# Ledger of designs, part 23: VH-VL binders against Chromophore lyase CpcT/CpeT (cpcT)

Target 1, 201 residues: Chromophore lyase CpcT/CpeT (cpcT), of Paulinella chromatophora (Freshwater filose amoeba) (b1x536)
Amino acid sequence: MSASLSQLVHQLSARFNNQQQAFDNPPLYAHIVVNCRPLVHLLPGSLLIEQSYAMDPLKPYRIRVLRAQTRDEKLIIFSYSLSDEQKYWGSVYEPERMLKIEEKDLQAIEGCNYIVRKKNSNFIGEVEPGCRCLVDRKGVTTYIVSKFELTNKGEMRTLDRGHNPVTHEQLWGSLGGVFEFNRTTDFSKEIPYDWIEEWKK
Short names: E, the ipSAE of ESMFold2; O, the ipSAE of OpenDDE; V2, 0.75 times the mean of E and O plus 0.25 times the DockQ between their complexes.

## First folded at step 9 (VH-VL; framework fv_dargistotug)

Design k6 (at its last look DockQ between E and O 0.84; V2 from the best seeds 0.00; counts 0 for: pae E 3.5 > 2)
Fold by ESMFold2, look of step 9:
Structure k6 (fold): chain C 201 residues (1-201), chain A 119 residues (1-119), chain B 106 residues (1-106)
Amino acid sequence: as target 1 above (201 residues)
Amino acid sequence: QVQLVQSGSELKKPGASVKVSCKASGYTFTSYDMNWVRQAPGQGLEWMGWINPRTGDTTYAQGFTGRFVFSLDTSVSTAYLQISSLKAEDTAVYYCAREWSGYEDFDYWGQGTLVTVSS
Amino acid sequence: DIQLTQSPSFLSASVGDRVTITCRASQGIDYYLAWYQQKPGKAPKLLIYYASTLQSGVPSRFSGSGSGTEFTLTISSLQPEDFATYYCQQYNNWPTFGGGTKVEIK
């Protein structure tokens, strides 16, 4: 269980890229880079995540802080937004700028945590139930259905959809396809040893 | 449009073998795991196991570890169920059903293949 | 194995009725429960997964609730096309299905 939390944070701590999928399938798949990197000065399990188009990596379309924890013997990834978000764009490439992010800058995002299970050697995670993770898209509020898989071979696969909160009609996202990322940079050696020791308690 | 189209019904004698196909279309075949579910006449649903098209890994539910074999051919986006040494109690409708990456809620199902085993 | 007990096994209802079907698990399964509708001679159709998330294209009169060991499927106003057999299925571990609930016209 504590070993599973450490493994989850190790596997999350990476840069992921779907270049092969994007090059094989234009215009079906955008070329996306996902950077997920330890915030070593914050509470154990804290990671900065930036999601960007590959051609514009310093202007992420999504920046969040994640915090992986065990709660009631379950693996949960808590999601936080950042106060003054644009101030921190691109900091995932610059560890000195990452150190400027403080706990007080984090705002919990209601209903948007991921519940994570280990299945075989892989981790699978899904946004918590209740249809409460709300996102505005082009003037329409949707709730997000979001799933991921992290393999022990460094692959990450994601499936994201947005639905009308009243009718449950899918308004955006892939009907039958998934984004398929490969691990291109490993950040797991940046994980503080004291996080690993804390998880053993 | 996601579709799973199964091969037609089969009438077999005890001791024979059968191979049911499940051809997928409308999505990337290797992105989802394929499961097999059995329904005997007038009875409920019974999960038989799954196959991962990316790795070839299989898992068989208890009671399905011997005569039942899952396989696939990714070049034609098709999964297969082979049943050997058929018995009368193998008479059932066999469904293929897709699920994502170990989330074993089954969002799309094949139409089912009736296998009848009789003398 | 995680056993799922559905109740009732059979119910008779009229168009417009509110229908409630329950599914009880032999051990905690968190939110990993799905509901399926099956009409005679047809494959099951996913209605609800993750206990309460409505599958795309399913009418909003269907809803799911519950967690842990007790779960409910509700049809708020029964329609003629809703007469079918309903199954719950857990996926916290190796999938198992409930015994089914047949909903017929009263």
Scores: ipSAE 0.482, ipTM 0.823, lowest interface PAE 3.5, mean pLDDT 90
Fold by OpenDDE, look of step 9:
Structure k6 (fold): chain C 201 residues (1-201), chain A 119 residues (1-119), chain B 106 residues (1-106)
Amino acid sequence: as target 1 above (201 residues)
Amino acid sequence: QVQLVQSGSELKKPGASVKVSCKASGYTFTSYDMNWVRQAPGQGLEWMGWINPRTGDTTYAQGFTGRFVFSLDTSVSTAYLQISSLKAEDTAVYYCAREWSGYEDFDYWGQGTLVTVSS
Amino acid sequence: DIQLTQSPSFLSASVGDRVTITCRASQGIDYYLAWYQQKPGKAPKLLIYYASTLQSGVPSRFSGSGSGTEFTLTISSLQPEDFATYYCQQYNNWPTFGGGTKVEIK
């Protein structure tokens, strides 16, 4: 399990881009960049994740701190919001700014953790069940349906959708289907050795 | 709209072969695995296996190896199920069913293809 | 393989009734369970996935609950169009289906 955790964090630690998909079918797929970069000064498994439109990479439409850990022999990615998150926008492009994030800035988001399993060398994650991952988007509260797959080839596939908490109708998200990202930058080399040693325990 | 349209009913003799098609539309064919599910008359659902349209990799459930072959024609977004050396017990409705990769819940199904094997 | 046992196999109910179907797994499957509705001569229709997530377009009278080895499908108020056979399906391992529950009109 420790090996799987290490591998998961390594594979997550990257910049992803769906440029080809967006180019091939602009009406169905926005051009998105996902940055997931280790927060080396925080607890093991901590990653800053920013999701942005390619045209404005420094203004993410979503920013979170993820923390991959093992609990009860399961892989879980805990999701955290950031206090005053705007001051950290684009910090994935400036590692020195990332160092300003402290543990006290992290607030756990109830219902928004990912349950991760490994299948055929791929990692598959899904927001925990119960329709409890609530987000407010443009004044409308929705629950998130979110899935991802990380392949051993460095690819990432995602499905993110927002649903009405009462009617369960989809209000936003992947109408065209799965977003397909390619790994464009590797941040795994930034993973601290101390994390690796901790996971071996 | 997502649609899976399968080929029509088949009547075959024992020992013959049949090839069922499943044409997908309304989504990116290579982004979702395609599964096959069998249902004998009056019986429950039985998973047969899947094919990855991206890689062509196949996985067959126990009991569905050898005579059962999954294949693809990605140029027309179509999956195929071929059954050789047909037996009477192969009589069933065969469904293609879509899954998001790694999540083996099936959100869209073909209408089914009845294959009847009778002497 | 993981075996799923549905109960009951047959259920008679009236329009407006609250209907509950149970699915038991031979081993832990976490939350990786789906529920399907099948009408005669038709393909199964996905109702619930991930134990409790309602599939888009499915009426809110359908709900799913449970984890581990015990799961439940509930129809809060049975409608005429709900008379059908319902199947649970796990996908924690290679997919397997329950034996089905036929909901008949009383």
Scores: ipSAE 0.477, ipTM 0.846, lowest interface PAE 1.6, mean pLDDT 93
ESMFold2 (binder alone), look of step 9: mean pLDDT 92; pTM 0.931

Design k7 (from f5 with heavy chain E99G; at its last look DockQ between E and O 0.74; V2 from the best seeds 0.00; counts 0 for: pae E 2.7 > 2)
Fold by OpenDDE, look of step 9:
Structure k7 (fold): chain C 201 residues (1-201), chain A 120 residues (1-120), chain B 106 residues (1-106)
Amino acid sequence: as target 1 above (201 residues)
Amino acid sequence: QVQLVQSGSELKKPGASVKVSCKASGYTFTSYDMNWVRQAPGQGLEWMGWINPRTGDTTYAQGFTGRFVFSLDTSVSTAYLQISSLKAEDTAVYYCARGFWSGYEDFDYWGQGTLVTVSS
Amino acid sequence: DIQLTQSPSFLSASVGDRVTITCRASQGIDYYLAWYQQKPGKAPKLLIYYASTLQSGVPSRFSGSGSGTEFTLTISSLQPEDFATYYCQQYNNWPTFGGGTKVEIK
């Protein structure tokens, strides 16, 4: 599973853009940029992920730290929030700022880890079951249903929805549902060699 | 609203061929995979395989190779199932079903089904 | 292929009853199990996916649980419209379906 973990982190380490999708169908899809960049000074598999509208890339609507690891022969991406996260907004564009993030700044988000499968040449990830990944959006609590697919061609597909914890009705998410991203920048070369060595153990 | 509309019932002789259509609407056709599921009369559900509308790639389940062909017309958001050299045991309702993942998926929307009857 | 065994194959119940259907897999499938409802002459309808996530628009009386090799579909209070055949389906590998459970009126 070491090889798969390494491959997963490599494929995640990138900037993604759904520009083509947004341009083709503006009413259904906002233009989104996703940055997932290695936090090289933290534990192996740590990535800073920022999701932003293309018009305001330095002001993410979502910022998390992801940590890909193998647990019980499964690929898991652990999700963390950042204490005082606003000071790290746009850090993916300034690597020196990313270095200011410390392990103590990471807070595990209960129920929001991703279980990842490798099928063929693709990775398929889903928020763990149980409807436990709770988030507040505009004062309304929802649980997140989230899926992603990473292809070996550098493509990423995502489906994110928020549901009412009681009625299970969908409260947010695009009508089209699926966002389709292309890899525009590769950050995989920033992955520390010592991470790779650690994974081989 | 997401909708999959299939072509009407077919009555065929053994050895003939049939082509079932599945027209998708209410979503981006190429953003989801299309699966085919067979159900013989009074029997359970059987996955036949899937086609990737983005690439055209097809995968056929065991027992559905050779005579079964998936195809697409993306210009009209339609998937097709062609069965050649029909046999009596091919008599069944055939469903198209939308999926998100490449063959490792649940199916959130289904066509209404197409009954194909093969009788001499 | 992964075999799914549903039990029971037939179930007689009354309106208001709590109904439980079991699906057992021949090997571990983690949480990659879905439940469908099918009425005569109609296509299957997705009820639950990912073992326990309720599909949008499905009544909350339906619930799913389980992991690994044993899963259950529960209808907390059976309604008249719930008499149908229910199928489990795994998608940890190439999709396979259970044999179905027909819920009939007692």
Scores: ipSAE 0.806, ipTM 0.929, lowest interface PAE 0.8, mean pLDDT 94
Fold by ESMFold2, look of step 9:
Structure k7 (fold): chain C 201 residues (1-201), chain A 120 residues (1-120), chain B 106 residues (1-106)
Amino acid sequence: as target 1 above (201 residues)
Amino acid sequence: QVQLVQSGSELKKPGASVKVSCKASGYTFTSYDMNWVRQAPGQGLEWMGWINPRTGDTTYAQGFTGRFVFSLDTSVSTAYLQISSLKAEDTAVYYCARGFWSGYEDFDYWGQGTLVTVSS
Amino acid sequence: DIQLTQSPSFLSASVGDRVTITCRASQGIDYYLAWYQQKPGKAPKLLIYYASTLQSGVPSRFSGSGSGTEFTLTISSLQPEDFATYYCQQYNNWPTFGGGTKVEIK
């Protein structure tokens, strides 16, 4: 299972961009950049993720820390929020600022981990079951249904929807609104060798 | 809003061919994979395989690797199932069904089904 | 391949009854199980996926539970429109379906 975990972290460690989709489909798809970069000083598998509109790359609409691990022969991506998020906006472009993020700054987001399966050379993932990943959007609390597929060719597809936790009706997102990203910058060379050694044990 | 509309029922003789269509609307056709499911009269559901509209890759379940061919035309958002050398035991309703991932998936939307009857 | 065994194959029930249907997998499938409802002459309709997640537009009287090898679909208070055949389907690997459970009027 260590080879699959290393592959997952390698394929996640990148900048992704949906430029082709956004240019081909205005205004149906916003132009989004996703940066996912190793936090080399934290526990193995830790990644800083910033999601932004391409015209505002230093003002992400979402910043999180992910931690990819194997648990009971399963691949899991643990999700963490940061205390004082705005302090760290844009850090994904500045490795020195990334180093200032400490374990004490991380808060686990209950119910928001991803369970990941390897299919051949691709990874497919979905937020853990139970409808417990809650997000407020436009003043309304929703639970998130979130899916992704990540190919070994650097393609990433994502689907995110929010549902009313009482009625289960979809409140935001699209049944057919899949975002389609390509890898534009590779951060996998930044993965510490000692993480790879730890995963072999 | 998502719709999968299949072609009408078919009555065929043994040895003939049939091509069932499944036209998708209400979503980006290439963003989801297309599956085919068979149901013989009075029987349960049997997955036949799938086609990936992004790559053209296909997978056929055991027992469907010969006379059954999946294809698609992305310009009209349509998937096709072709069955050649029809046999009486091919009599069934054939469904198309949509899935998000490439092959390891549940099916959130289904076509209405196409009855293919093969008799002398 | 992963075999799914549904129990019971049929049951008779009255409006208002609590109905439970079990699906057993021959191997562990984690949470990758879906439930479908099929009425005569109609396509299957997705009710539950990921073992317990309710599909949008499905009434909350339907619920799913389980993981690994044992899964249950529950209808808390059967309604006239719920008389149908129910199928489980796993997607931990290439899809397979259970044999179905026909729910009939008593």
Scores: ipSAE 0.644, ipTM 0.869, lowest interface PAE 2.2, mean pLDDT 91
ESMFold2 (binder alone), look of step 9: mean pLDDT 92; pTM 0.939
ESMFold2, look of step 11: ipSAE 0.575; ipTM 0.848
ESMFold2 (binder alone), look of step 11: mean pLDDT 92; pTM 0.939
OpenDDE, look of step 11: ipSAE 0.796; ipTM 0.929

## First folded at step 11 (VH-VL; framework fv_dargistotug)

Design m1 (from k7 with light chain Q55E; at its last look DockQ between E and O 0.78; V2 from the best seeds 0.00; counts 0 for: pae O 2.9 > 2)
Fold by OpenDDE, look of step 11:
Structure m1 (fold): chain C 201 residues (1-201), chain A 120 residues (1-120), chain B 106 residues (1-106)
Amino acid sequence: as target 1 above (201 residues)
Amino acid sequence: QVQLVQSGSELKKPGASVKVSCKASGYTFTSYDMNWVRQAPGQGLEWMGWINPRTGDTTYAQGFTGRFVFSLDTSVSTAYLQISSLKAEDTAVYYCARGFWSGYEDFDYWGQGTLVTVSS
Amino acid sequence: DIQLTQSPSFLSASVGDRVTITCRASQGIDYYLAWYQQKPGKAPKLLIYYASTLESGVPSRFSGSGSGTEFTLTISSLQPEDFATYYCQQYNNWPTFGGGTKVEIK
């Protein structure tokens, strides 16, 4: 399990984009950049994740801290929001700014953790069940249905949808379906050795 | 909208071969896996296996090796199921079904099914 | 393979009734359980996935619960269009289906 955790964090630690997909079908897929970079000064498994449109990479439409850990013999990615998150926008491009993030700035997001499975050489993660991962989008509350697949080839596939908490009707999400990202930059070398040693315990 | 349209019913003699097609539309064909599910008359659903349209990789469930072959024509977003050396016990409705995650998945869209009848 | 046992196999009910169907797995499958509805001569329709998440377009009278080895599908108030056969399906391992539960008119 520790080996899987280490592998998961290594594979997550990267910059991804779906440029090819967006170029092939612009009406269905926005060009998105996902940055997932280790927060080396925080607890093991901590990653800053920023999701941005490629045209404005310093203004993420989503920023969170993810923390991959093992709990009860399961791989879980805990999700945290950041207090005053705007001051950290684009910080994935400035590692010195990421150092300003402290543990006290992290707010656990109820119901928004990912349960991760390792199947063959891929990782499959899904938001935990219960329809509890709530987000307010333009004054409308929805719960998130989200899943991803990380391949050992450096590919990431995601599916994100928002549903009405009462009717469960899908209110938002990709029209084309799965977003397909390719790894463009590797941040895994930034993973502290101390993390790796901790996971071996 | 997502659609899976399968070929029409087939009536075959024992020992013959049949090839069922499943044409996908309304989504990127190579972005999702294609599964095949069999349902004998009056019986339940039985997963046969899946094919990865991206790589062409196939996985066959136990009992569906040898005579059953999954194939693709990505140029027309079509998946195929070929059954050779048909037996009476192969009489069933065969469904194609879209999946997400390398066979460990639920199936969100289904073809309308293709009845294959094997009779002497 | 993981075996799924549905109960009951047959269920007679009336419009407006609360209906519950159980699916038991031979081993733990966490939350990786889906429910389908199938009407005669039609393909199965996905109702619920990940044990409790409703597929888009599915009426809210349908709900799923459970984890591990015990799962339930509930129809809070049975409607005329709900008479059909329901299947559970696990995808913690290679997919397997339950034997089905036929909901008939009483």
Scores: ipSAE 0.314, ipTM 0.790, lowest interface PAE 2.9, mean pLDDT 92
Fold by ESMFold2, look of step 11:
Structure m1 (fold): chain C 201 residues (1-201), chain A 120 residues (1-120), chain B 106 residues (1-106)
Amino acid sequence: as target 1 above (201 residues)
Amino acid sequence: QVQLVQSGSELKKPGASVKVSCKASGYTFTSYDMNWVRQAPGQGLEWMGWINPRTGDTTYAQGFTGRFVFSLDTSVSTAYLQISSLKAEDTAVYYCARGFWSGYEDFDYWGQGTLVTVSS
Amino acid sequence: DIQLTQSPSFLSASVGDRVTITCRASQGIDYYLAWYQQKPGKAPKLLIYYASTLESGVPSRFSGSGSGTEFTLTISSLQPEDFATYYCQQYNNWPTFGGGTKVEIK
């Protein structure tokens, strides 16, 4: 899985934009920018992810730390929240602020890890089973169903839905709410060589 | 309000061809793959393959290479299954089914099915 | 190809009974298993995916469990509308279906 883990981190290490989709489907899709960038000073596989509206890129609606690892022959992306998230908004554009993120600032988010499969040079991932990844939306607690596909051609597709934890009723996420992103900036050259060597064991 | 609406039942003679349609509504047609599933009378379900509406790429399950052709018309959000050189053993209900990934997926919405009967 | 074996092939039960159907995979499929309900003359309906996640609109009396090679579908209190054939389907690789379990309500 060493080669697949390296490929996954390379393909994740980018800025993605759904501008084509937003332009071709007005007013159905918001214009979103996703930045996913190596945290080179943290444990191998650590990435800062910021998701924002394109009109306000320095005020992300979601900021997380991801850590891609192999566990029990499975490819897993561990999800972490940041203590005091607003302190780090926009850090993905400011390297000195990224470097201030420390391991102690990371809090594992129960039930929100992604299990990832490599299929035909694509990576497909889904939030771990158990309906335990909780997200509040408009004052209502939901569990998230979250899926992604990441191609070796720089495409990323995502699907997110929120469900009632008791009834399993879908409470948010449009029926055609698949976001379709293209890679617009490559951060893969920032991946430390030491991470690649460490993954070879 | 996702719907997959298939064309009506067909009665055909051996050697003929048939084209089953599956019209999608209630979602962005190109965001999901379209799969075809066969069910012979009184039998179980058999995956036939898929077509990617974004690229036109197809994959056919073992046993479905040759006489079975998947196609699309994205302008009307419609997928097609064409079966040529029909045989009696092709008598079955043919379903279209939606999936998120290419062939590595569960199927969340299904068409109502199209019965194709090949007489004699 | 990943072979799925369902058991039992057929069962009869009364309204209110707890019903359990099993699905065994010929190799490990992690959590990539779905369950479908098919009523006579109707298309299959997705009940459960990812081994244990209920599809939206599915009654809470349905539940799924298992991982790897052994999976179960449970109906905690069988209702008259649950008369159907149930299929498991794996999607760790190209989809394959189990042979089905026909549930007859006495």
Scores: ipSAE 0.594, ipTM 0.849, lowest interface PAE 2.6, mean pLDDT 90
ESMFold2 (binder alone), look of step 11: mean pLDDT 92; pTM 0.938

Design m2 (from k7 with light chain T53R; at its last look DockQ between E and O 0.77; V2 from the best seeds 0.00; counts 0 for: pae E 3.2 > 2)
Fold by OpenDDE, look of step 11:
Structure m2 (fold): chain C 201 residues (1-201), chain A 120 residues (1-120), chain B 106 residues (1-106)
Amino acid sequence: as target 1 above (201 residues)
Amino acid sequence: QVQLVQSGSELKKPGASVKVSCKASGYTFTSYDMNWVRQAPGQGLEWMGWINPRTGDTTYAQGFTGRFVFSLDTSVSTAYLQISSLKAEDTAVYYCARGFWSGYEDFDYWGQGTLVTVSS
Amino acid sequence: DIQLTQSPSFLSASVGDRVTITCRASQGIDYYLAWYQQKPGKAPKLLIYYASRLQSGVPSRFSGSGSGTEFTLTISSLQPEDFATYYCQQYNNWPTFGGGTKVEIK
């Protein structure tokens, strides 16, 4: 399990881009950049994730701290929001700014953790069961249904949808379906050795 | 809207071959996996395996190796199931079904099914 | 392979009835369980995925619950269009289906 956790964090630690997909089908897919970079000064498995439109990479439409851990023999990615998150926008491009993030700035987002399975050489993750991962979008509360697949080849596939908490109807999500990202930058070398040692315990 | 449209019913003799088609529309064909499910008359559902339209990789469930072949024509967003050396026991409705997780998935959209009857 | 046992195999009910179908797995499958509805001559239709999430377009009278090895599909008030065969399917491992539960009119 420790080996899987280490592998998961290594594979997550990267910049991803769906440029090819966006170029091939602009009407259906926005050009998105996902940065997932280790927060080396925080607890093991901590990653800052920023999702941005490629045209404006310093203004993420989503910023979270993810923490990959093992709980009850399961791989779980815990999701945290950041207090005053705007001051950390684009910090994935400035590691010194990421160092300003402290544990006290992290707020757990109830119901928004990812349960991760390892199948063959791929990781498959989904927001945990239930309809508890709530988000307000354009004044409407929805619960998030989110999936991802992370391959050992550096590919990431995601599917994010918002559903009505009462009717369960899908209210938002990509028209084309799955977003397909390729790994463009590797941040895994930034993973502290101390994390790896901790996971071996 | 997502649709999977399969080819029509087939009547074959034992020993013959059949090729069932499943044409996908309403989504990016290569972004989802295609599964095949068999249902013998009056029986339950049986997963046959899946094919990855991106890579062409195939996985066949136990009991569906050898005579069963999954294939693709991505240019027309179509998946195919070929059964060779047909046997009477192959008589069933065959479904294509869309999936996301490469064999560890639920199936959100299904073809209408193709009845293959093998009779002497 | 993971075996799924549905109970009952046959169920007679009336319109308006509360119907519950159970699916038991031979081993733990966490929440990776789906429910399908199949009518004669038609393809299965996804109702519930991830144990308890309603597929878009499915009436709210359908609900799923459970985790681990025991799961249930509930129809709070059976409607005429709900008479069909229902299947559970696990996808914690390579997909397997339950034997099905035929809901018939009483």
Scores: ipSAE 0.828, ipTM 0.935, lowest interface PAE 0.7, mean pLDDT 94
Fold by ESMFold2, look of step 11:
Structure m2 (fold): chain C 201 residues (1-201), chain A 120 residues (1-120), chain B 106 residues (1-106)
Amino acid sequence: as target 1 above (201 residues)
Amino acid sequence: QVQLVQSGSELKKPGASVKVSCKASGYTFTSYDMNWVRQAPGQGLEWMGWINPRTGDTTYAQGFTGRFVFSLDTSVSTAYLQISSLKAEDTAVYYCARGFWSGYEDFDYWGQGTLVTVSS
Amino acid sequence: DIQLTQSPSFLSASVGDRVTITCRASQGIDYYLAWYQQKPGKAPKLLIYYASRLQSGVPSRFSGSGSGTEFTLTISSLQPEDFATYYCQQYNNWPTFGGGTKVEIK
């Protein structure tokens, strides 16, 4: 399981974009950049993730901290919000600003963790059951159905939809709207060797 | 919206072949796996396997590895099930069903089913 | 090969009844269980996936619970359109289905 956890963090540690999809399918898919980068000073497996439109890379529409761990022989990605998020916008491009993020700034978003399965050399993950991962979108509170796949070729596929917490009606996200990203920058060399050693214990 | 439309019922003799089609619409065909599920008359559901429309990779459940062939034509968003050397026990309704890319999935949309009857 | 045992295989119920169907797995499958409804001559319809998540467009009288090896589908107040056969399906590994539970009018 330690080898799978290390591989997962390596495959997550990258910049991804869906440029091919966006340019081939306007306006069906927005052009999005996802940066996921190790927070080397925090607990093992911590990653800063910023999601932005490619035209506004310093103004992410979502910023979170993820923490990949093994729990009870399972791969789990824990999700955290940041106190005062706007203070850290764009810090994924500026490592010295990333270092200012402290453990005390993290607020667990319970119900929003991803349960991850390794299938051959690919990882697939889905937000935990319970319909408890709530997000406000366009003034409406929804629970998130979110899935991802990471391939050994650097591809990332994501599906995100929001549902009414009472009626379960889908309120946003296209019915077949899978975002398809390619890895464009590798951050895996930034993973501390200490994390890899800790995972072997 | 998402639809899976299958070809019509077939009546065949033992030893013949049949090819069932499943045409997808309302979503990006290559974004989801296509699965095949069999239901013999009065019986439960049996997963037969899947094909990945993006790569062409296939997996067949045990018991379906010899005479059953999955294929696809992405240019027309269509998956196919071919059964050769038909036997009486192949009499069943055959469903196509959509799953996410991984092979280990629930099935959110199903075709209407294709009845294949094998009798002498 | 993960075997799913549904209980009961058959039940009779009246409109308004609370109905409970159990699915037991031969090994742990975490939350990777789905429930389907099938009416005669029709394809199965997904009701619940991920053990407890209600599929869009499915009435809220349907609910799912459980994890590991034991799972339950509950219909809180049976309606005329709910008389059907119900199947569980695991997807922790290659998919397998339970044997089905036929719900008939008493």
Scores: ipSAE 0.518, ipTM 0.830, lowest interface PAE 3.2, mean pLDDT 90
ESMFold2 (binder alone), look of step 11: mean pLDDT 92; pTM 0.940

